# Designs tried in a protein design chat: VHH binders against UPF0146 protein MJ0688. Part 6

Target 1, 137 residues: UPF0146 protein MJ0688, of Methanocaldococcus jannaschii (q58101)
Amino acid sequence: MNVKIIVEFIKKFAEENNCKKIAEIGIGFKFDVARELSKYFDLIAIDINEKAIEKAKLLGLNAYKDDLFNPNISLYKNIDLIYSIRPPRDLQPYILDLSKKVNANLIIRPLLNEMPIKELKLKNYKGEVFYIKEKQI
Key: E = the ipSAE of ESMFold2; O = the ipSAE of OpenDDE; V2 = 0.75 times the mean of E and O plus 0.25 times the DockQ between their complexes.

## First folded at step 1 (VHH)

Design g3 (framework vhh_ozoralizumab_d1)
Fold by ESMFold2-Fast, scan of step 1:
Structure g3 (fold): chain B 137 residues (1-137), chain A 124 residues (1-124)
Amino acid sequence: as target 1 above (137 residues)
Amino acid sequence: EVQLVESGGGLVQPGGSLRLSCAASGFTFSDYAMYWVRQAPGKGLEWVSEISGSGGSTKYPDSVKGRFTISRDNAKNTLYLQMNSLRPEDTAVYYCARDYYDSSGYYPEAFDIRGQGTLVTVSS
């Protein structure tokens, strides 16, 4: 995966959709995208793994532990865009549901050779594949 | 056995400079991103700098950007932190750390801080 292209796509999408506060779901221990995007947006990083959140905070990210199978909706107040990079397939419907509940745009960068889940639009951008949903107007 | 040994700390006057070193052993040094983190008296850990395995990418928080420079010598398995224009608020124990990766893939541990650190005191 090309981190620079992923950052470029998310930044462009967020700017075109007037997004100011964004959330990365399932950040794990891969911080490069979030760290770059946090220069331009009010970003929070989310993961169920306490150690991942601890390390994200140590690197200067606003990070919170949350279980996306049973999310704390209050954490996502005023989120304009949710994005997730290589999320587990079983988690993707829950991420989509969360984006609907908080009326946020959604970007998923899937694992290679994954089919999009229902309601998401496939977008190719400079060799990277994304599934997107624009928020309700 | 993974070892990280910090050195180069000491007492320095405000506005002074100091260079920290970290000697790494027990792993393929060039495969790991490396970090400097610090802990001021009575405070939590604070990330100070990051360098990619190749040395081609570096990152700094605003608090030290322009004053500190991280570098590495992969042939010598050594990480450096050049600290210029030191301030009293830079007083801390400085640790080097590597990315932690375990064989399970997804559940790596937090920063791998192994050494006792090196104390930097900035005072008149």
Scores: ipSAE 0.000, ipTM 0.178, lowest interface PAE 13.1, mean pLDDT 83

Design g4 (framework vhh_h_nbbcii10_fgla)
Fold by ESMFold2-Fast, scan of step 1:
Structure g4 (fold): chain B 137 residues (1-137), chain A 127 residues (1-127)
Amino acid sequence: as target 1 above (137 residues)
Amino acid sequence: QVQLVESGGGLVQPGGSLRLSCAASGGSEYSYSTFSLGWFRQAPGQGLEAVAAISGSGGSTYYADSVKGRFTISRDNSKNTLYLQMNSLRAEDTAVYYCAADYYDSSGYYPEAFDIWGQGTLVTVSS
């Protein structure tokens, strides 16, 4: 994945949709996107793996452990945009459902060769593929 | 919780081949086909290193430069089994090989990113 292009797309999308608070779901141990975006947005990083959360916090990220199959909805209060990079296929409907419940925009950058769930709109951007749901579209 | 069990390790001569298997059992809220699986190894006196990884669908794979072109990772989701086909083995491939699962498939294939680990199987490449 091209981290610069992913950052560029998410930043542009967030700015065009007046997003201020954003959440990365399933950050794992890939912090480059979140670290860059946190310079411009109030960002939280989410993962089920507590070691990932510990490392995220050491790098200065605001990070919380959460299980998206049973999410703590209060963590996402006032989130304007949820994004996830390479989320598992089975998790994608739950991420979509969460975005609806908290009334947030959604961006998924899928694994190579994965199809979107049908409610998401495909966007190609500089060789990267994204699936999006706009809050008011 | 998912439990992973490796098999197929043993002694092999340089240039030989070996196939490792990793069987998953037990329950989880995650479907077997949704989580990433990887092979990691640890040589005596050294740290864990990533060898190969495969996405839930099998559509994406990763290989360490040291094994690229020699090893092939694959999975059979109908059997809940992960494989590592090891060809053209070298003395430097001698290590304990571990399979591991990452439920979110959001990791960079670092050992610390994987949630569940097998017990390991020893591969010795020696004349």
Scores: ipSAE 0.011, ipTM 0.289, lowest interface PAE 9.5, mean pLDDT 83

Design g5 (framework vhh_ozoralizumab_d1)
Fold by ESMFold2-Fast, scan of step 1:
Structure g5 (fold): chain B 137 residues (1-137), chain A 122 residues (1-122)
Amino acid sequence: as target 1 above (137 residues)
Amino acid sequence: EVQLVESGGGLVQPGGSLRLSCAASGFTFSSYEMYWVRQAPGKGLEWVSEISSSGSTIKYPDSVKGRFTISRDNAKNTLYLQMNSLRPEDTAVYYCAKDRYDFWSGYYSDYRGQGTLVTVSS
């Protein structure tokens, strides 16, 4: 995984789609991408793990705990782009559903060369692979 | 230090069987979903199988469904792949992978081992 290329792709996508407020889903304890992107966007970090959220806050990120199976939709008010890096395959449908419910663009950087969810489009960028969905106009 | 060590590969004729093992150390094996992935010569990585932390949820792509069986022994920190009815197109380096270091959150940068070569040829 190349963090610099991932940041570059997400930033370029967000700028081309006029995104201002973005959310990382499943941030865990990997903060490099979010910390870099927070310089350019109003960013929130989401995870179910309380300790991950506490560490994100210590690093200056706006971070909130949220449950995969029962998301608090109000946390995503006015989110223009949801992204997730290496989410487990079984979590991808929940992330897609959330993006549809809040009408946001979606970027998933998958872990493996798996079949994307039917509604997502594959994009190759400088050796990295992404699955994307653009929000409905 | 996270370590994954694959073994069990080798040369086998079409229709044959092999059992791959992955010895895991440096993390709480029983807390992670585990994966088998493969890379054929000149090709990209292909997902082969996944198994939940408890072993209760297992998934395969259609290309191996019915022929391959993933399993795990949490007491021994070992992941297995039983491969039956092998085909020439199964020829690849097989890797053991973990995608996260927590039940819901986080991912390691080093998510696969060194690999074990499986060659299916007559």
Scores: ipSAE 0.000, ipTM 0.161, lowest interface PAE 11.5, mean pLDDT 81

Design g6 (framework vhh_lunsekimig_d3)
Fold by ESMFold2-Fast, scan of step 1:
Structure g6 (fold): chain B 137 residues (1-137), chain A 121 residues (1-121)
Amino acid sequence: as target 1 above (137 residues)
Amino acid sequence: EVQLVESGGGVVQPGGSLRLSCAASGFTFSDYALYWYRQAAGIERELIASITSGGSTNYVDSVKGRFTISRDNSENTMYLQMNSLRAEDTGLYYCAKDRYDFWSGYYSDYWGQGTLVTVSS
């Protein structure tokens, strides 16, 4: 996974769609993308793992614990873009549903060779693969 | 070149206190967030405290209320005041500066040699 290209794609997409507040879902213990993007956007980091959230906060990220199988919708009320990097396949429909409920754009950077779930479009960018959904106008 | 030098470690009884210092050179100190890590025998190095360029601080739960991170930009030095020390606090303490060149794809926390803290029973 090329972290520089992933940051570049998300930043470009967010700028083209006038996104100001963005959320990374399932950040785990991989903070590089969120830390770089937080320089340009109002970013929150989300994970179910309390220790991951604690470490994210130590690195200066705005981070919140949330269970995406039963999300706290109020955490996302102003979010323009949700993104997730290598989310488990079973979590992807829940992330999509959340993006629809809060009317946000969505980017998923999947594991290689998996098929996108329904409603997501495949986008190739400089050797990286993304699944995207633009919010309804 | 970036250089970080830790000092202030020693042997202390449970409930005691120590003040660690991290002297920095080779970069514009005031522009960077700085971190304290620790490593106990047989355990991976863990991040315990951070301070941003603006002075905002964060701590892991195990040290909240007992440890205080601070910085003196005029002296290019970061501190960790450790109070109410416990046996579990024993380990090597390292200061670190966050990655300088994210876009190169190289992760390089600029580490010092570490300073040993022993909390004896």
Scores: ipSAE 0.000, ipTM 0.185, lowest interface PAE 15.8, mean pLDDT 81

Design g7 (framework vhh_7ocj_1)
Fold by ESMFold2-Fast, scan of step 1:
Structure g7 (fold): chain B 137 residues (1-137), chain A 121 residues (1-121)
Amino acid sequence: as target 1 above (137 residues)
Amino acid sequence: QVQLVESGGGLVQAGGSLRLSCAASGFTFSDYAMGWYRQAPGKQRELVAAITSGGSTRYGDFVKGRFTISRGNAKNTVYLQMNSLSVEDTAVYYCARESYDILTGYYEDYWGQGTQVTVSS
């Protein structure tokens, strides 16, 4: 995984789609992407693991605990873009559903080369693979 | 300890073939997806091929049906068969395992040391 290329792709996508507030879903304990993107966007980090959220806050990120199988929709009211890096396969439909409910763009960087959900479009970018969905107008 | 060890690289003439191997140890190989990446001088690292635990495969556009990824779970090895090699395939080839542990939230990214492939004109 090339963090710099992932940051570059997400930043470019967000700028092209006029995104101002973005959310990383399932951040876990890998903060490099969120820390870099938070320099350019109003970013929140989401995970079910309370210890991960504590660590994210310690590193200066706005972080909130949430369960994507039963999400708190109000946390995402103003989110323009949801992204997730290597989310568990079974969480991907729930992340997609959340993006539809809050009318946000979606980017998933899958674990290696997992097949996308039918509604997502595959994008290759400088050796990285992304699945995307643009929000409705 | 998770280890990935690549082998099979070398010098080959354009139009030739090479078979790369990646021997994996320290984990249950059959449970994980594996991939091959490459990095040419002055260029960014790019995905060449990937194979899931179930055997589904995908390839980068630049390999155009010339390369085949496969796995031998009994041998804990992933392979890359490279046919019709061109000068543009010259790169260091890396074996990779990516995984995410949902209970701990940690990523377990592992890379091999890389194996050099040089294609002469």
Scores: ipSAE 0.000, ipTM 0.259, lowest interface PAE 10.5, mean pLDDT 83

Design g8 (framework vhh_h_nbbcii10_fgla)
Fold by ESMFold2-Fast, scan of step 1:
Structure g8 (fold): chain B 137 residues (1-137), chain A 125 residues (1-125)
Amino acid sequence: as target 1 above (137 residues)
Amino acid sequence: QVQLVESGGGLVQPGGSLRLSCAASGGSEYSYSTFSLGWFRQAPGQGLEAVAAISGSGGSTYYADSVKGRFTISRDNSKNTLYLQMNSLRAEDTAVYYCAAESYDILTGYYEDYWGQGTLVTVSS
């Protein structure tokens, strides 16, 4: 995984799609992408793990605990782009459903070798693989 | 902590066949069966492209549109070996082919990935 390339791709995609408010789903304890993107976008970080959220907040991120199998939809009001890096395979349909429900663009940087979700477009970018969905206009 | 070694590459004529193998060492039979495995390739002047992937159990497979119907991915967990059967080869299949493995441990939240050194496949008359 190349963090710089992932940041570059997400930033470029968000700018091209006029995204202003973005959400990272499943941030865990890996804050490098979100910290860099938060310089350019209104970003929220989401994770199930309360300790991860506490750490994210200490680093200056807007972070919230949420269970993506039963999401709090109001947390995602006005989100233009949802992204997730290496989300568990079982979680991906729920992330896709959330993105549809809140009318957001979606980027998933999958686990290496995972099966793609049917509705997402594969994008190869400088050696990184992404699955994307553009919001309905 | 798994090491991957590819073999089976070489020069083949268009329409020919090759079988690539990827042998894993350093892991147990049980740990190997939990890994999602795949083949990637990089052609001269191009970026890395996902070719095929297979689940730990072998029950689910994925293929890039460019290779569907021509390539078959399989695994033998008792031998810690991943295969790619490549049929009806085309000049545009010329690339270095890489074996890769990735696992997510849900208890630790840790991702592990492993890459082989690559094996060259040249399709030319």
Scores: ipSAE 0.005, ipTM 0.244, lowest interface PAE 10.2, mean pLDDT 81

Design g9 (framework vhh_8pnl_2)
Fold by ESMFold2-Fast, scan of step 1:
Structure g9 (fold): chain B 137 residues (1-137), chain A 120 residues (1-120)
Amino acid sequence: as target 1 above (137 residues)
Amino acid sequence: QGQLVESGGGLVQPGGSLRLSCADAGFTFSDYAMAWYRQAPGKERELVARIYSGGSTNYADFVKGRFTISRDNAKSTLYLQMNSLKPEDTAMYYCAREGYSYGWDEFDYWGQGTRVTVSA
């Protein structure tokens, strides 16, 4: 995983799709992407793990605990883009469903050897692989 | 940096039991959800069981009532108690450390797995 290329792709995608408020789902304890993107976008970080959210806040990120198997929809009401890096495979359909409910674009950077779920388009970018969904416009 | 080391696999008769262990050298073990996955010969890798940092558990339908996942945060160790083993349980078993953004798959050298063979 190349953090610079991942940041570059998400930033470019967000700019081309006029995204202003973005959410990282499943940030865990890897903050490099969110910290860089937060310089350019109104970013929130989401995870079910309270310790991950606590550490994200210590690094200056706006972070909230949420369970994507039963999400608090109001957290996402103005989100233009949801992205997730290496999300568990069983979580991916729930992330997709959330993006549909709130009418957001979606980017998933999968674990190294995963197939995309239906409705997501595979995109190669400078050696990184992404699965994307653009909101209806 | 941490690594995951699985152990406890072996050959067992149908109806037998095995206890798998996963030692996590990472200092943040208690902060993560932990999971057991398996890869059966000729099949895709699949989730067996997950345990969250708070102790809640989820199980795949094919192991409910037979397997129990547990953790010991003081020892940074994950366990899988496997009872009433079936030939269909024959697989390489892997542990994974998960928030919503981590998996062992990014590090091929971590979690080499432990082989479970249920002889017919």
Scores: ipSAE 0.013, ipTM 0.229, lowest interface PAE 7.8, mean pLDDT 81

## First folded at step 2 (VHH; framework vhh_ozoralizumab_d1)

Design g10R (from g10 with S102R; at its last look DockQ between E and O 0.15; V2 from the best seeds 0.00; counts 0 for: pae E 9.1 > 2, grease 26.6 > 24.2, placed apart)
Fold by ESMFold2, look of step 2:
Structure g10R (fold): chain B 137 residues (1-137), chain A 121 residues (1-121)
Amino acid sequence: as target 1 above (137 residues)
Amino acid sequence: EVQLVESGGGLVQPGGSLRLSCAASGFTFDDYAMYWVRQAPGKGLEWVSEISWSGGSTKYPDSVKGRFTISRDNAKNTLYLQMNSLRPEDTAVYYCAREGYRYGYDEFDYRGQGTLVTVSS
């Protein structure tokens, strides 16, 4: 996984879609993308794992625990973009549903060679594959 | 079922070498970045190497840089760690681990059972 290319794509997409507040869902213990993007955007980091959230906070990220199978919708008020990097396959429909409920743009960086989620558009950027949904205006 | 099985550990003299292997099954191996981590007696987990899914990018902490080499063979679903110039402080249980994008517990979503490396005079 090329962190620089992933940051470039998300930043470019967010700027092109006038996103100011963004959320990373399923951050786990990989903070490099969020730490770079937080330089440009109001970012929150989300995971169900308490230890991941504690570590994110130690690193200066604005992080919250949430279970995407039963999300706290109020956490995502005014979020312009939700992104998730290699989320578990079974979580992906729930992430999509959340993005619809809060009318946010969505980027999923899938595992390489995964079949695209039917409702998302596939984009190739410098050899990395992304699934995209733009919010309804 | 995801499985990671380490092998190649043992007793070695300081300055010696070992090559660890990790056989992966139950998932698409070349879609994941992989790690070697270690745990010395009475200590927490320490990251010792990372390799991208293609093998095109590797990363090491200063404590092992220049001595350890991570590699992978995606056709054989196998991860390797070549350890040279071993020191007593490298004594630990070594685990291979898969990078997690998980909604779950721990820094990795799966790790193997571990293989013991003892570096002693």
Scores: ipSAE 0.011, ipTM 0.208, lowest interface PAE 9.1, mean pLDDT 85
Fold by OpenDDE, look of step 2:
Structure g10R (fold): chain B 137 residues (1-137), chain A 121 residues (1-121)
Amino acid sequence: as target 1 above (137 residues)
Amino acid sequence: EVQLVESGGGLVQPGGSLRLSCAASGFTFDDYAMYWVRQAPGKGLEWVSEISWSGGSTKYPDSVKGRFTISRDNAKNTLYLQMNSLRPEDTAVYYCAREGYRYGYDEFDYRGQGTLVTVSS
């Protein structure tokens, strides 16, 4: 996984879609993408793991604990873009659902280069695969 | 470049002890939970211990609980595994692994070359 290319793609996508506030779903203990993007966007990091959130905060990220299966929609107020890096295939529908509820653009960097789930579009960028969906107007 | 280098393996008798070390470099060590995993001859990879990024929490499978202790020194970018009361079934190559944790699913994105632990009389 090329972090540089991932950051570049997300940044470019966000800029092209006039995104101001963005959210990473499932940040875990991988903070490099969020840390870089936070330089350009109002970024919140989300994870169910309290320790991951604690560490994220120590690194200066705005981070919140939330359950993707029962999301607190209020946490995602004014979010223009939701992105997730290498989520399990089984959880991608839930991420999609969250993006719909929030009415945000969606980027998923898949764990594997499989076909995207329904409603997502496959996007190739500098040898990396992304799934994307535009928010509703 | 991310590197994990294990050391400390060797031959010990049943009931003996070993202390493994893992030197980490190429990434921010204290950003990640770390794992020890092992692979016995002809068997698959087995998780044997977990430690959080801060060292505040540890986990063990029943197979090694009470005998193995994982620890870390974030200032030295080093992971440790204290193995006591070793058994022949503990014979394996032991690997240091970095967590790729997301959404409650455990995975390892980097692993060292391993160090061999042989428990035999």
Scores: ipSAE 0.110, ipTM 0.549, lowest interface PAE 2.1, mean pLDDT 92
ESMFold2 (binder alone), look of step 2: mean pLDDT 80; pTM 0.810

Design g10W (from g10 with Y103W; at its last look DockQ between E and O 0.31; V2 from the best seeds 0.00; counts 0 for: pae E 12.1 > 2, grease 27.2 > 24.2)
Fold by ESMFold2, look of step 2:
Parts: C-alpha cells; structure tokens; sequence
Structure g10W (fold): chain B 137 residues (1-137), chain A 121 residues (1-121)
C-alpha cells in the first residue's frame, strides 16, 4: 500500500467534493496520511484505542476516542468526508452507517483483495483500490 | 502470513554495542510504523523505540535516548536497532512489533519471537 498515492487520492476526492472537515476512522498508530492531509483540511482522527489517541495528540492531531459500534454522533458534526484505511471487515458496515447518519462522503481503503461491502463503489487509482460513497446533495 | 523475525542478540559486556535486525514478510512493510519492545526476566513489556513508516520520525523513552537508534530499510523489509553503551538493565528479550488498527487497549498487531540480549560482566 502506497501512502503517497493514498494521500493524493483522498486529497483529490476531497477537493473535487468541496470537503473542508474530514475524519479518519481507525487511525491506530499509522499517522502519516492524517498528518499530511491535516495540512490541507480540518482533520480529526478517531480510534477506540486510548494509547493511539494519546500518541496522535502528541503528534499534533485533533484526536478523539470513539467506539464505532456505538458512535458518539456529535463528534462528527459537519464532517464532509470520512475515510478509513484498512479497517477490520466487521467494522466496515458500521463506518458506512455512520457516514449515512451524518451525510458524509466515505472512502475506505480496503485490505488487499477484499471485495467491497454493499453500497460502495470500487475504484482503482494508480494501482490502489478504494471503496467510495458520495454524500447526498 | 505475517512474520517478524528478530536476530542479532547475544552476550555483551557493559559499555558494548549490538545491532538487532528484524526481517519482515507477509505484509507491505513500508505501510506501518514499527516498534522495538523488550521484556526483562519476570517483567512486563517495555516500549523501547518507534519509527514512522517512512523513517522520518523516531522516538525513544528517556532510559535509552542517546544510546539506541532505530532505523529501517524499506527496500529490504528490515527494521534495525543499534544499541550502544549497553548496561546490565538493558538485559531483556527484544521484540520488533508492527503498528496496527486496534480497538481495546493493545497497540500492536504482531510481534516476533524475540532475540535475547544479555549485558553482563
């Protein structure tokens, strides 16, 4: 997985859809995508793991703990784009549901060779695979 | 299958140096931050070093800062730990570990089998 291509795709998608506020779901301890994107967007980082959130804050990210199985919807007020990189398969329907509840665009960068969950479009971009959903206008 | 294989441990006198290696396979190595952790006999895991996926950011606890250097070679899928000015309290099994997405209180997906470092006169 090419982090530079991932940043490029998300940035291009966000710009084409006039996104200003974006959220990374399931950031874990991989901060390079979020740190680069935060230069261009109002970004929040989300994970259930408190240590991941503490580390994200030390690196200068706006980060919050949340459990996507029972999300705190208020964290996502006015979010234009939700993206998640290699989320666990069982979490993906919950991420989709959240994106619908807050009416946000969605990008999932799946694990290698995963098939898309329902309702998402598969897109190839420079050899990388993304699942996308555009918000309703 | 994700595999992490540590090597380079051994017996060394106080003040000596060792270089640990970790060979990674079964995943895209340069997509992950990597860590070294250690476990002294009868103790829990202790974080020792961290390196970003690109190698552009490194971090150390005060106990090893200035003595240990983490590095990576993404072309060879290999993580390194250069350990200088070794002390008896550095005696431990050293593990390399991969960052991952997690929920709960675990910050690592995988770790190797470990390599023993013994610092003794």
Amino acid sequence: as target 1 above (137 residues)
Amino acid sequence: EVQLVESGGGLVQPGGSLRLSCAASGFTFDDYAMYWVRQAPGKGLEWVSEISWSGGSTKYPDSVKGRFTISRDNAKNTLYLQMNSLRPEDTAVYYCAREGYSWGYDEFDYRGQGTLVTVSS
Scores: ipSAE 0.000, ipTM 0.153, lowest interface PAE 12.1, mean pLDDT 84
Fold by OpenDDE, look of step 2:
Structure g10W (fold): chain B 137 residues (1-137), chain A 121 residues (1-121)
Amino acid sequence: as target 1 above (137 residues)
Amino acid sequence: EVQLVESGGGLVQPGGSLRLSCAASGFTFDDYAMYWVRQAPGKGLEWVSEISWSGGSTKYPDSVKGRFTISRDNAKNTLYLQMNSLRPEDTAVYYCAREGYSWGYDEFDYRGQGTLVTVSS
């Protein structure tokens, strides 16, 4: 996984789609992408793990605990883009559902370079694979 | 194989300075944020410094802020920790560590063997 390329792709996509606020779902303990993107966008980091959220805050990120299976939609107010890095395949439909509820664009950097789940489009960028879906107009 | 090897620890008097190094191998070093963590006798693991993959961003807890400086040389695959104004409470085994992954992974997926820093008069 190339962090630099991931950041570059997400940034480019966000800019092309006029995104101002973005959210990372499932940040865990990998903070590098969010920290770089936070320089350019109003970014919130989401995770179910309280320790991850605590650490994210210590590193200067706006971070909130939330359960993807029962999301607090109010946390995602005005979010233009949801992205997630290496989410389990089984959880990707929930991320997609969240993006629909929020009416946000979606980027998933998959753990494995498989075919995307339904409604997502596969994008190749500098040798890295991404799944994307644009929000509804 | 991922390897992290710390060096530079030793005995130092209060107010003294040490510079720790961590040699990284077996992975793309500049794709990862890196950490220094420490474990004092009888205590748990404590985060003491973090640096982004590019080195453009650093963070410290209040316990070491203003005294410790983390840096990296990506060309040399090396992480550094400059420790100044050392205190007895800084006595610990210091580890360099790599970030874990999201979604239930450990905080640090790799950590070195550590180097002992003892601050004592």
Scores: ipSAE 0.043, ipTM 0.447, lowest interface PAE 1.9, mean pLDDT 91
ESMFold2 (binder alone), look of step 2: mean pLDDT 80; pTM 0.808

## First folded at step 4 (VHH; framework vhh_7ocj_1)

Design e1 (from b5 with D105R; at its last look DockQ between E and O 0.31; V2 from the best seeds 0.00; counts 0 for: pae O 4.5 > 2, framework grips)
Fold by ESMFold2, look of step 4:
Structure e1 (fold): chain B 137 residues (1-137), chain A 120 residues (1-120)
Amino acid sequence: as target 1 above (137 residues)
Amino acid sequence: QVQLVESGGGLVQAGGSLRLSCAASGFTFSDYAMGWYRQAPGKQRELVAAISSGGDTRYGDFVKGRFTISRGNAKNTVYLQMNSLSVEDTAVYYCATETYVEYSRTYDYWGQGTQVTVSS
């Protein structure tokens, strides 16, 4: 996993799509991407694991607990981009559904070679592979 | 411990075919997705094809239906059948995977690559 390239891709995508508010779903205990992106965007970090959220807050991230099987939609008001890095496979349809409900752009970087729902477009970028959906404008 | 070994590359005329193989060892092969990547001189490495543990496949846009990825779980081997090759397919082809070692960490594993050269 190349964190620098992942940050670069998400930042470039967000800028090209005029995104100002972004959300990382399923952040777990890997904060490097969100910490870099929060320098450029209004970022929230989301996970169901309370200990992950506590650590994210200690590192200065705006972080919230949420269960994507029954999401609190108000957390995502005016979110322009949802991204998720190595989300569990069973969570991916719910992430897609949330992105549609709030009309947000979506980026998933799965575990290498894993693929999300086929509605997402595959993008090769500097040795990393992303799966994207642009919001309806 | 984990090893990925590609074979089947070589020199082929445009319009021809090659079959690449990647023999895997040191992990539970059937649990992980496998992928083929390529890199030409001066270019970035890019995904050619991926196959999930369940057999679902996805291809880079440039493949245009010409290549087929498959896996033989009994032989711990992933394959890439390459048809209708053109000079633009000339590259080193790598197989790769990402596995969990301890649930908080992952490791990328890459083979040494096999050269595919397509003459016009």
Scores: ipSAE 0.306, ipTM 0.639, lowest interface PAE 2.5, mean pLDDT 89
Fold by OpenDDE, look of step 4:
Structure e1 (fold): chain B 137 residues (1-137), chain A 120 residues (1-120)
Amino acid sequence: as target 1 above (137 residues)
Amino acid sequence: QVQLVESGGGLVQAGGSLRLSCAASGFTFSDYAMGWYRQAPGKQRELVAAISSGGDTRYGDFVKGRFTISRGNAKNTVYLQMNSLSVEDTAVYYCATETYVEYSRTYDYWGQGTQVTVSS
């Protein structure tokens, strides 16, 4: 996984869509992308794992525990972009649903090159594959 | 063992068409998504098109309606119909099939590739 390219893509996408506040879903214990993006955007990190959230906070990230299966929508207030790095395939529909509920743009960086869920658009960027969905205006 | 064999590549003039085929074996073809990738000289590999086991399709932005991916399950073959080709489409085109890693589908098997050259 090329963190630099991922950050570059997300940043560019966010800027082009005038995003101010963004959320990473399922940050886990990989903090490099969020740490870099937090320099440019108001970023919140979300995960169901309490330890991951604690670690994120220790690293200076704004992070919250949340269950994607039963999301607390209030946590995502004013979020312009939701992105997720290597989420399990079975969770992607829930991430999509969350993006719809929040009315946010969506970027999913797959674990590897994989077939996107139906509503996502395929984007190639410097050898990396991303799936996106733009919010409704 | 999984085997993917591409064919149909070649030299074509700009504006022309090609139809790529990928013969698949060594797995239950109908259960897996198939995809086409391409890699031009000095460029990174990129996903051109993908088709799910159910027939859902996805295309890269550069395709712009010019290409169509389809599958013939009876023949264990995936196709890429390429119309309105341009010199920018020159690349080695690869067929790929997915695997499952921790409930995630990923393209993990590749063919040898077929050269597509579009002349001006």
Scores: ipSAE 0.020, ipTM 0.431, lowest interface PAE 4.5, mean pLDDT 89
ESMFold2 (binder alone), look of step 4: mean pLDDT 83; pTM 0.839

